# Ledger of designs, part 21: VHH binders against Ubiquinone biosynthesis protein COQ4 homolog, mitochondrial (COQ4)

Target 1, 235 residues: Ubiquinone biosynthesis protein COQ4 homolog, mitochondrial (COQ4), of Homo sapiens (Human) (q9y3a0)
Amino acid sequence: SDGAGPLYSHHLPTSPLQKGLLAAGSAAMALYNPYRHDMVAVLGETTGHRTLKVLRDQMRRDPEGAQILQERPRISTSTLDLGKLQSLPEGSLGREYLRFLDVNRVSPDTRAPTRFVDDEELAYVIQRYREVHDMLHTLLGMPTNILGEIVVKWFEAVQTGLPMCILGAFFGPIRLGAQSLQVLVSELIPWAVQNGRRAPCVLNLYYERRWEQSLRALREELGITAPPMHVQGLA
Short names: E, the ipSAE of ESMFold2; O, the ipSAE of OpenDDE; V2, 0.75 times the mean of E and O plus 0.25 times the DockQ between their complexes.

## First folded at step 7 (VHH; framework vhh_7b2m_4)

Design g07 (from f01 with F27S L99Y; at its last look DockQ between E and O 0.82; V2 from the best seeds 0.62)
Fold by OpenDDE, look of step 7:
Structure g07 (fold): chain B 235 residues (1-235), chain A 120 residues (1-120)
Amino acid sequence: as target 1 above (235 residues)
Amino acid sequence: EVQLVESGGGLVQAGGSLRLSCAASGSTFSSYDVDWYRQAPGKQRVVVASIYSGGSTKYSNSVKGRFTISRDNAKNTVYLQMNSLKPEDTAVYYCAAGYDTYLWGSEDYWGQGTQVTVSS
């Protein structure tokens, strides 16, 4: 471990060579098993530096994004008031997010901490991206099956330009059957791209202040339309 | 299941006002988003005003500044105050209540509608 001390909690200083090796290894593993979230995380951190700067700058230009960067809100089991969310009305962002977590048996804590980003603020940006991922599933109405993950990845790729999203979007379909692939290419990818282009930067949303907001209202605000078909039964 | 009953429609002169009510049965009405729709003869049904469970409101451009949607959760009623009515506002007005799940499942309940006629 050559160089300066850690810049933030869990920061692991790495050389360019080490980052390159990590990027290659994590890419291979992520392609092999896209459910290896830890490898996807490593890939994002080691390849996303330039893109993260762009995202940060985009957040700085937005009033709400700037506030997020200043206040550094986190979405985790330790930060969420689950009791409050459970008490929220049906159809609210908070209630539907909980529903998503329950139905798909996922936890906000499944995301690995940032380790390989050599900038504290950029480390937060990528952390925020990770924590917002499940929120995007909620907003887009996508399950956590292969097809749903690919659709969300396409949306994220359009929104963020992150290399890991782009790679995931392109290579994800390799495991799909012919029918699913046809639907993905003809209907779901165009939908994801259209919505990704139309919607404002989703990292600029202060989700923690919007738990009570109707999911319907939020989708309308963001210009998110219903998918052309129900994805849960397709893969 | 929620039953919705619209009331308050009628005949009014241009420039006049009406207040529509949408009364809901059941205890879960406060959890629903409520929309007022209208359908003129030979035209498609269109949303004119919405009030969400969180209390935020939305209006179509054609009614902005003239119509106000509000809700009384204690009475399980949503109101549409219509001011400065125009002949083009003539339609059957419908109340719809529902919510969307994250998987885009929606439960929507509709009233039978109330006729609003604005004379020149």
Scores: ipSAE 0.546, ipTM 0.789, lowest interface PAE 0.6, mean pLDDT 91
Fold by ESMFold2, look of step 7:
Structure g07 (fold): chain B 235 residues (1-235), chain A 120 residues (1-120)
Amino acid sequence: as target 1 above (235 residues)
Amino acid sequence: EVQLVESGGGLVQAGGSLRLSCAASGSTFSSYDVDWYRQAPGKQRVVVASIYSGGSTKYSNSVKGRFTISRDNAKNTVYLQMNSLKPEDTAVYYCAAGYDTYLWGSEDYWGQGTQVTVSS
């Protein structure tokens, strides 16, 4: 793909050597500062090709997943009616997603398009995963602090097998204080792994058609249980 | 806030029917998920039927096909129609209403319970 033209709008073709350098550099930077979400994105785009194919193939086998691949929905400021989400009842998926955004002071926007994935469909899959990540925070009840992100990464690692998720799950805890680390290892990791194994693939859910669904009903549908403690004040 | 009052319990012969009611006070009860639980003597409280906001329902295996949960949002009431009752259905039945927040963060509202006794 190095010598070929773009495969999609923002594609940057890269050689295997360039991909290796981007993967190594982004991994080092993401471990140094896990809030460098741009570096996590580069890492995912340069290392995840085989795993993205596995994820895409299982999405194709699932009726809802196949519909998502066909219709290519997006979760962004330009595609969401945030006023409509605010009008939904408390406890609906849409209203609680908005609550997650508000409490954590984040938005659904991405800063950069997918650039380094050399397959258009797989580029959509990793883009969808990034957009669904905040939905996972909402489903699991995890804040965007360091501990919450690590717990979500454990869930994602079990669900997806993406190298960036495995890296974040294993090495992210290095920067935790002793109390947070003890809680993570003894209670939160077992919970995240159990829920990740039990839940169906969360990429197969068409969230944009479920805003009105009871969050409790959706959590039960997915087999997601309450975490053993609130992580909002930890880390 | 929601306050729940259960009614309709009592003594019934096996094979009979009862209709439990859970009447609620509140301006937004239609947006709540509502469960019926039961607790037999010496046993843990378990859910038997649920009705979610939006109308979908769920039943435990022990009551599926015999019990029907429904809601009338205009009357602010949830019903549990219990048919083909068995002595094993003897328990205190509780109505609970609530919803999950993103942080899992609200306590459900509970009724005081109503006794259902099914005689052989």
Scores: ipSAE 0.550, ipTM 0.766, lowest interface PAE 1.1, mean pLDDT 85
ESMFold2 (binder alone), look of step 7: mean pLDDT 83; pTM 0.835

## First folded at step 8 (VHH; framework vhh_7b2m_4)

Design i01 (from f01 with V34M; at its last look DockQ between E and O 0.80; V2 from the best seeds 0.68)
Fold by OpenDDE, look of step 8:
Formats: C-alpha cells, sequence, structure tokens
Structure i01 (fold): chain B 235 residues (1-235), chain A 120 residues (1-120)
C-alpha cells in the first residue's frame, strides 16, 4: 500500500481489494437493514466513482455549480447561522429548512463524513450530495419516515444516478405494507421520477445564498410540483 | 379577519396606464407571496404577475415589459403598474396572497377583484 497520506479530512486510503470488500459488505448490510445509513454511505463511496465524475462534470458546466465546486460550501451546524434562519420569514427556504429539521428532529450533522473516495473533489461532491439531502426533503415536502425517505431516494436516483440511491429506491419498499406500497408505486414514485427529470441538477443550487428565497419561488424555478398526497400521515 | 381589497381599476384608453393597489390585512403580509390574477369574460383566471416574499418577481409573457408588480411591506400593499394597456388586458383583476411551507401547506387568500376596461 503506497504510503500516500490522506487526500482530505477523514480520507481512508483503501486498496481496490479493500474497496471491493467494503462495497460487498456494505451492500449486504444495507440490504439486510436499509436503515443503516452508514452502510449506505460506504456503498455510495465505494461504488459511485464513475457516477460522481459525471456529477462533478455536470456541476462544472453550470455557473452556479462551478462556483460551488470552487468555494466548497458546507451545510452543518458549524456553518449555518441558525439564528438567522429562525428570523427569516415563514415560507422562506431557510425558515422551512429549519422547520424540517425541527419537525423531524434531524441535525445537519447527522451525515457521515466522506472516507473512501480517492479524489478530493469527488469526495466533496458526495459530501455535498449528503448535505443537500435534507434540503431535498424540504423542497419536496417529504418527511423522514420510510415512505418519505424512499420518495426522496427515487428523486435522488433520477437526479444523480448514484448506485446507492438506486439501491435505496428499490429496496426501501420491502418493509412497507401493502397499502403504502400501492400508493408508493402508483403515485409517489411517478411523481418523484417526473419531478426528478424535470428539475435541473439540484446539486448546482447554492442553497446558502438562497435562504431568503421563497420556497414557492424555488419550487417553481425547479419545476417541483406538490406531491399527490401528504406523506407524513402515511406509514 | 383576512382581507384583500383591490383598488385603482377603471376605464382607460388603449395605450394608457393604470395602477392597481391591493391592501392586505389579517395576516403576516411580509411572509406571503403576492399575485395578480386576471379573468377576462369567458376565459379562465390566469396569473399576471407575482412578487415573492424574497422580492423576486415573475410576469406572464403577455404583460412582460408593460406591467410592474411591487410591494410595500410597511403598508401591507401590493401594486400593479400597468402601462401601454391594450384592449386584451380588459379583465377583472384579482389580488391573491399565498404562503408555501415545507409540507406544502398553502394558505391562499383572494380579493374581490377590480374591473379594468381598456377601450380601443
Amino acid sequence: as target 1 above (235 residues)
Amino acid sequence: EVQLVESGGGLVQAGGSLRLSCAASGFTFSSYDMDWYRQAPGKQRVVVASIYSGGSTKYSNSVKGRFTISRDNAKNTVYLQMNSLKPEDTAVYYCAAGLDTYLWGSEDYWGQGTQVTVSS
């Protein structure tokens, strides 16, 4: 193992064999327990290299995406001014994001740091993807219950093509009841796919500059339509 | 009680100008996106202009460059400056207030409308 030091903070250099083993192990665990977000993360990092390159390139072609890649904004409790967000008008992106966090008892710091991506820029891309995940919940109006997570994963899968998203999207429903599954397949998945296809790459949004923007305005800009039903009351 | 009251409508000749006002009360005005709609006889109600809580604006293609939407949060009022009016602009104009939250909870309020008639 050539003693190349870490490429970025939390980087763990791995051999191809180790990476393969991690991929296999994480996949198995993710299938066994889809709530193992850590395993999903490992799987994404170990299998997503090609897809991450495509995403990076897509970001580079977009002026705002390119700026994000250059400036490397982070969404965490250390970077967010929660007081500012709280002071923003109801219906603003920032206020509604905060509402999402509060209602769902989620922290921006819940996301695991990137470890197994052997490219610093791509490591950031996947980190950005993770940090934007909760923003997508906010934009789509999806709760963090099983159904909501699956819907967001479908949207993400369409947007990014990341294997981990695809896996989550397909295997997530295994634990759903028949009624929830029916609604998911008949209404929510089509909605997520349609919106995912219609919306521009959501990684190209500089969210940190849009806290004051009306959530409605942003949804309209992205072409995101209201879901066919309220998911919070489902499953 | 929530109220939206439109004013400033009337009869004007083609090429003329009107300024509509909508006075809002009963809700936190600054948080709401404000819209102007119009409904011509026998036609569907359509959005003409929007001004979002963040201050950005959007216009329909038919009025772009001629109409200007603005808001004064201190006065709880939204305005529609209409220039270069055309007979096709003849309609009842409605003010609407909307709030979109995380879970798509929308509160929509509507005014009673004001008649705008543009003569040829």
Scores: ipSAE 0.809, ipTM 0.916, lowest interface PAE 0.5, mean pLDDT 92
Fold by ESMFold2, look of step 9:
Structure i01 (fold): chain B 235 residues (1-235), chain A 120 residues (1-120)
Amino acid sequence: as target 1 above (235 residues)
Amino acid sequence: EVQLVESGGGLVQAGGSLRLSCAASGFTFSSYDMDWYRQAPGKQRVVVASIYSGGSTKYSNSVKGRFTISRDNAKNTVYLQMNSLKPEDTAVYYCAAGLDTYLWGSEDYWGQGTQVTVSS
């Protein structure tokens, strides 16, 4: 990278003061435009170090999590066999992941590399979390609209404790209309929190080895239940 | 038209065996997760065995080791082999098919049920 002492490709070493300014600026920009995923990424990279260490340590203790940390799998266009996933039966994890991408007009590609985490292993952990985020949308059945993203953030806040997830969960609703806010508070947040507490650490799952698994079977394995209503689409 | 038709129920003595079949039509059988439920008199309908589209199986604790679920995708049929039957296994047994999509909006299909009665 261009700084003194890069630890991985794209690493931008920063001082504590620079991290503070990046955290404040990215938080402001993410509140202003929640679709600035790059600003959410900067916020997570500059504020989450302690929590990332906790997540990494618990991944190391789990056999599947340790294998993920060792093998460093990626969920991206270059690593996915999209033709194979398309050939899987409707209702499989892989096919429904593609449905999530299609319905929401999202791709699996990482838009910005991890830059501000000053530890190579922790940089992978936050990168993996970002890639798993779309798997959580698939597992929870949440669209990428504002309401769906907030619901996923509540689940992620419970699961990870990352400051960016906590801030997104608490301040994201400020953009919602009254009806969406009512269903969020009365129905969706309790559901997301309960599922987040019940499910095992979702970073410890090796999703790339489960594409053929029935989505129903996986949801039952994780203790994930159906949401109290559909956030998008027709029932 | 989707149909699930159970067969193989009847009266059997305790300790005996019985094999239930469920013939499916009107949907892509190999893509669906298949379940056997039972409903004892005065009780809620509960799942006893599941076989997922990927082939893995799951059993309730009350039947594990005694019941075996299987499927034949070529015949669009799911089976429940019930061994070492007990009077508590007396119930109406239902075949069901479920499919979860990303949005959870899948229809479950149910058969009409077949009576299994285990006498002492």
Scores: ipSAE 0.506, ipTM 0.726, lowest interface PAE 1.2, mean pLDDT 86
ESMFold2, look of step 8: ipSAE 0.466; ipTM 0.731
ESMFold2 (binder alone), look of step 8: mean pLDDT 88; pTM 0.887
ESMFold2 (binder alone), look of step 9: mean pLDDT 87; pTM 0.879
OpenDDE, look of step 9: ipSAE 0.769; ipTM 0.898

Design i02 (from f01 with S53T G54S; at its last look DockQ between E and O 0.02; V2 from the best seeds 0.00; counts 0 for: pae O 15.0 > 2, unsure alone 64.9 < 65, placed apart)
Fold by ESMFold2, look of step 8:
Structure i02 (fold): chain B 235 residues (1-235), chain A 120 residues (1-120)
Amino acid sequence: as target 1 above (235 residues)
Amino acid sequence: EVQLVESGGGLVQAGGSLRLSCAASGFTFSSYDVDWYRQAPGKQRVVVASIYTSGSTKYSNSVKGRFTISRDNAKNTVYLQMNSLKPEDTAVYYCAAGLDTYLWGSEDYWGQGTQVTVSS
């Protein structure tokens, strides 16, 4: 391990003043460059404590969510069997997740480890949220361009209430052109909010046990509908 | 050549039954979700039954309890068993196959259709 902390691997204990400075600096940097995923991570870790507690408590009340909290599954290059996923049928969750990663040129390991959360269980919750984020792109059919990320942030804001998701949802659009902003407000936000309210809490889903499931069937199970348009063409 | 061929349509009395078949050639059906659609005269084409790669099924409210969709991957064929037929079931029935990619795919292949006519 290259960053041992007293509560978990990579933990960096910080004072409330240090957390305030990290939150302010990371918020500014993330708004300037939304591809600074490291700054988004710092923002989430320094501002989300109360909402992480609420989210953890609701996971405990759900049987599948409680299992996830107990077993602590991870979605990363070290835990995924890419050969197994590649062998799954076309249209399965696992195969389409790999397609998402390939098309968008991302990997599960682009997420920084959790460092600034001073509770081991809450650190897992925010880590799980980050790992599930790419799964949400797959479920919602959203690319990783600026517009697609904002749409996912609206869904996540409704689902989780995390301050970083709310800030990303409201301030991320500052960098959009007029056409993309118009479509976002009139079509995509209503769609994202509707799906966020309808779907069960996505942190309570054990995706690692569903790789073989048809993506279409999973979307129908969760009540997730087709987006009103292809976001890829609006970049 | 890649194609879907429907068969089993025809004329039947109200209350009767028909079994439609959709045979695929030139591709592997087992990787595809398959839908049955119907188009009544002067109406829009609508889905009536779906079967996913997982084996899960879905039906429109108008046919639920009367129609059963099934698949036989070894024969590369999907079936639609239609029971308790009503005159309003009269339509051209189409099978279609598609993958659901993360980009929200569309139907990749369509059959030419088979006529079903239900008389009183």
Scores: ipSAE 0.111, ipTM 0.479, lowest interface PAE 3.5, mean pLDDT 83
Fold by OpenDDE, look of step 8:
Structure i02 (fold): chain B 235 residues (1-235), chain A 120 residues (1-120)
Amino acid sequence: as target 1 above (235 residues)
Amino acid sequence: EVQLVESGGGLVQAGGSLRLSCAASGFTFSSYDVDWYRQAPGKQRVVVASIYTSGSTKYSNSVKGRFTISRDNAKNTVYLQMNSLKPEDTAVYYCAAGLDTYLWGSEDYWGQGTQVTVSS
């Protein structure tokens, strides 16, 4: 077993068998407890290789995406000045993102580092996906409750095709009440799918350059419509 | 390797003009906000001009109306045109590039600076 050193920081080389086991185990755990973000991460890393290649290629074809791949921007507490972010105007992407983080009690650092992707660039792509996830909540106006998470997963599934997103989108509703399920199926899923299809690849957006941009303007640019009113009442 | 190189500094008389250049290598300026900083002896480094990825510009009150920041994407260079220079403008001028220099302090790229001296 030629001890090929790690390809990137935190990289854990794994055999196909090990990956399979990790995928199965993480899937089971993620289904059992969807709040196990670490398991969702493992699942994404172990099953997403082909899809990540497609995403990477898509990013390479986009001028902004190509720049992102080259420059490797990160969204973390170490890269963001949250105090300054707070100084941005209300309604700006940055201010609204901060508000999202505060209201939902989430941190950019809650994302686990990539470990099981056997390609450095693809590892970045999935890391970028993870870091952009909260931004998508902000962009879509979705809370971090079960319903909001499902909606974002549907959007992500359409946008990225990642297996973990697809799985999350399909299995998420199992825990919803009848009324929520009705709203989800009748209004929110169609909305998420429509917007996911309409919007350009959200991984190709250099969010870090747009902190001052009006969230409304950004939504308009991307063709993202306002979420159905029923989501606001259930949040 | 990412590098910023400032140039164009020198000695000038009060009321004179200088044009500073900041040339980037290893990355593209169009992807970054670019700021000109200056640091006078014994003083803190302060932002004097900024050009954002949107093309919008911002100036400190002390240089407003006298300085102009511009970008040439083809040359991957940002300029600071300094007119009506005053002795108070004497400082080392630095170019910084970041995704958002106000928000992304940890990923900023800095040049070595160029000395501007305005003699009364």
Scores: ipSAE 0.000, ipTM 0.208, lowest interface PAE 15.0, mean pLDDT 85
ESMFold2 (binder alone), look of step 8: mean pLDDT 82; pTM 0.832

Design i03 (from f01 with G54R; at its last look DockQ between E and O 0.07; V2 from the best seeds 0.00; counts 0 for: pae O 4.8 > 2, grease 26.1 > 24.2, placed apart)
Fold by ESMFold2, look of step 8:
Structure i03 (fold): chain B 235 residues (1-235), chain A 120 residues (1-120)
Amino acid sequence: as target 1 above (235 residues)
Amino acid sequence: EVQLVESGGGLVQAGGSLRLSCAASGFTFSSYDVDWYRQAPGKQRVVVASIYSRGSTKYSNSVKGRFTISRDNAKNTVYLQMNSLKPEDTAVYYCAAGLDTYLWGSEDYWGQGTQVTVSS
């Protein structure tokens, strides 16, 4: 069992049994109501420990990743100068990230704080992954509708191996109509898997230093190619 | 009117050098990524060099180390310095400008092309 005290601001120390109950409860609630994003977060925090360790170790070995782990940058409304980003030229990473947020009516803030990861550094890793998720939507050109989220989950599953990403990738399609499912299986999954295998570890990218970088240049650097079709409107 | 105009092509001996220019008018060139393409007789047009809006560059393997792309935003011009030219570099060279949005993009503007001929 877990008897450790709080290791970071919102930490809730839990025993292995408590984590098992939280994982089971959050999984059941997420299946019942997929819009309970707080339950998806609990599931990720209680089931991802081994994978988070692998990701952290990969980041430590990469100079840029190590610097991210050391400096602990955040992508949130409190850390971003949105006015400055809005002033950047069209086609820059920062400007297109804002375009993604605006078009999809989302914000950079994580909906719930990380609570159930019993290592401060691993808690940062999963927090960083959540914040990078919207950057992946921007890089891949995927909307936040159900189909777009599934495509990103396939990319993330290949990139991270996080159990919740794998489960979301495999079970998310259950809610798709026939047309969306057909294009997902025949076109979008192969594309997402190829890009996920080709791209370097996306957690090793210090996006906050790259706001002025050409998005085309960054996509080229990462080996990310255009999707075979536009996903806007499909769901 | 928006235009890209290539210049600096011509006939040159193998081992020689040429400097191509791509001059832009009618738009803000500095925010665009610029590619040089070439099209050899009977072949498809291919990218040989790229320069991005912030100045980073990329080259095809066939020209890496021999060609250098650069930009001068004050003159609205991109250059391709072509050194150690080979007969297989013979082609029509095009410049193109584009940018990606979140929803991706393609080349928005193309030049007319300039002929480069390298004799053995």
Scores: ipSAE 0.437, ipTM 0.713, lowest interface PAE 1.2, mean pLDDT 86
Fold by OpenDDE, look of step 8:
Structure i03 (fold): chain B 235 residues (1-235), chain A 120 residues (1-120)
Amino acid sequence: as target 1 above (235 residues)
Amino acid sequence: EVQLVESGGGLVQAGGSLRLSCAASGFTFSSYDVDWYRQAPGKQRVVVASIYSRGSTKYSNSVKGRFTISRDNAKNTVYLQMNSLKPEDTAVYYCAAGLDTYLWGSEDYWGQGTQVTVSS
């Protein structure tokens, strides 16, 4: 263990060999159980270094992205004003995000801290990616079931190029029945890919400044279309 | 082209029964969550029943025990059996299919619906 101290909070310095082992192990576990978010996180951190640099550079080129990198906003229960979000109009980004969290029983705090990225700024980028994941669910109107997760992963894969997203997108469908798989391949994946390509980098959005914005307006701004099937689930 | 066609609505007396049908074309219902909505005049559209792709069902409290949602995969149709109808059930009923994407309900992507009128 080269005596270099941690670069950031929760940073665990690892050798290339250790990273490789972590990557392999986490990949295997993630394939076995895709709901192991911790393993997905490890996989992302250990394999995403090059891609994270690209993402960082993309963020630096965008005025809003650059500001995010500078100000380092976090999405957590400690940073969110849930009361404010609750008071926002229906259809607003903030209200719909809150609804998402409630309906899906997801907390922003469930995201694992970054540990295995050997660059402080890149560590933030991947942390931001993780924290924005639920926002993407909100933007895309996707649930946290297996299909919804796969669709979001495809979108993320196109947007970010992160290996973990790509892997998740490709291996996720293995557990689907034939009919679900057909729908996924014929309708949902193309939709996700098209929207992922059309939308600007979603990491460059300062979501914390857009809580009041209409989700519809934001979708329009980003070029995100409704999925092939439009339905409002039971809240 | 994806199409949803609702049918089976009409006028019925209180205590009567109706069976609504939602026929899908261009996709397979078995792969989707399907919801029945209703919208009464001057009221918001609300979900009354759902059948999930995994086969489980959910009902609103107002229709629980009276309404039954089911699917026929061979016919690619979802049904809403409505028993013990009440005047309060009067509404336009809509069928929607999706992946439980609850955030798209405000979008203008709804079918024409079918009118159900329950007389006292």
Scores: ipSAE 0.022, ipTM 0.350, lowest interface PAE 4.8, mean pLDDT 86
ESMFold2 (binder alone), look of step 8: mean pLDDT 83; pTM 0.839

Design i04 (from f01 with S31Y Y109H; at its last look DockQ between E and O 0.03; V2 from the best seeds 0.00; counts 0 for: pae O 9.0 > 2, grease 26.7 > 24.2, placed apart)
Fold by OpenDDE, look of step 8:
Structure i04 (fold): chain B 235 residues (1-235), chain A 120 residues (1-120)
Amino acid sequence: as target 1 above (235 residues)
Amino acid sequence: EVQLVESGGGLVQAGGSLRLSCAASGFTFSYYDVDWYRQAPGKQRVVVASIYSGGSTKYSNSVKGRFTISRDNAKNTVYLQMNSLKPEDTAVYYCAAGLDTYLWGSEDHWGQGTQVTVSS
């Protein structure tokens, strides 16, 4: 077994069989506990190879996406200038992202490193996807609760076609109460799908260059609309 | 524990004024948008006023020009000044705080509400 060395940092070479087992195990676990982000990550890495190629190709066709693939920006605590973000005006992407992180007690470093993708560039694509996830929360104005996560997953599913997103989108609602489920199905999912279809590929956004941009302006640019007003009254 | 407590409601005659307060505790209030909702009997809860973390405000058409929303971050309190009250304004008023209350009211922090009754 010619032990092919790691293709990138944290890469764990796996056989097809191992990948299959990992996929099955991670899927089961993710279904059992959707908050197991690590399992979701494993599932994404082991099942998303084809989809990741499509995403990569899509990024290559976009000037900004191509630049991202070339420069490979990372969103982490080590790469973010938190002081800068803090100094930005309210309503800016950077300020709102920072606010999101603070309020939801989320760190950019919470994302699991890519391990099971057997292509360095595709490994970056999935890493970028992971790192942009919180940005999507910010962009969509979605909290990190179950409902918010489901909505974001639906949006991501439409945007990326990643199996893990699709699975998360479909199985997430199982834990919701009847009222929440109704709102989700009747209002939020359609909204997420519509916006996901309308918006350009969000992986092609160089977010690190847009910290100063108004979040509203960005939403307008992307065609992201406000969710139905009926959602506002559901407490 | 995150809490929002509304106060200031009561009975008032048409044309009168009330000032509602929403006091927040247990979270960094300044990071949140705050909305005032109202729910009349048999009707859906609706947003009447919003104040964003940046200080901008928005009003529903029904209350525009009559209601004023303001916030005091030092006191972790949002106010709704209601002038020229009408019987149609009779409702339970709720405050909600969230990162984006417009988008995700269901996940926001909500108070218990305060009754506002406007008599003709």
Scores: ipSAE 0.007, ipTM 0.297, lowest interface PAE 9.0, mean pLDDT 85
Fold by ESMFold2, look of step 8:
Structure i04 (fold): chain B 235 residues (1-235), chain A 120 residues (1-120)
Amino acid sequence: as target 1 above (235 residues)
Amino acid sequence: EVQLVESGGGLVQAGGSLRLSCAASGFTFSYYDVDWYRQAPGKQRVVVASIYSGGSTKYSNSVKGRFTISRDNAKNTVYLQMNSLKPEDTAVYYCAAGLDTYLWGSEDHWGQGTQVTVSS
């Protein structure tokens, strides 16, 4: 018979054994094909519980983070005013976020719903992390090619400790060519680690209230510096 | 014509004050971040103060507490109030306006500079 009821929309309650099997299977699939974002999502949901608690607890201690946990903002096509964002000046967070989406052919709704987290608040935290991931591409100036994703994963691994970020950071490079790998290890990883240590927790920023903020000002506020080179032509 | 024009420089005794102005024409100044730079003789140009389009400010350690940057968007003007001036502040001061985009890089407009000389 039925074990546990849903705690939120789309929730699929699972036993510890089922979580173990999902974690192993999704890890294998994500390593085989890093573009299986659905498998990366399953991996994060089945392996991240301890670190999600740590992230949630630190968000509760931060005034802005606590507001985010209470108000549960979302970054999706149904919540964004795309016309307003398009009308913002070049160099604003909102306008440059749209540029990121357009250049990389990504939309806010390309993420699967959270299914395997057995705590409603932690389910929101991992969903927020996924949405913030695109903001990190905008803040760091990283494309969604394989090299850019690896660089962002190094930043996220330092910031969050999430198992899926650590796995992506360490095993993502397996599919890189020699030139890209050399640049990654000699220059981009040190840069990403330094910025990840220096910046405050990026989950504590209420980006939906900052669309009009200058991207330069936000980068300075967070202590984020320009990367040592352009990544677009290396992957 | 796109222009930034600095004014307010001159000769002042140590301990004195000056207010520099940076007036913009030919573009909508309120959407730009503005930096004040200075270049001492024989040295490279360095940033001393910045004001972002949203109004937040940043200062170098050498001028923090002595200099104040402000903007008046209705007049398309940014000001640098320089107090407690020292001979080490002697330089040509430049105003620059620019932006960051998603992939970094900026569009900068520069003034011609205004001389500030602080006598011992």
Scores: ipSAE 0.346, ipTM 0.690, lowest interface PAE 1.5, mean pLDDT 85
ESMFold2 (binder alone), look of step 8: mean pLDDT 83; pTM 0.836

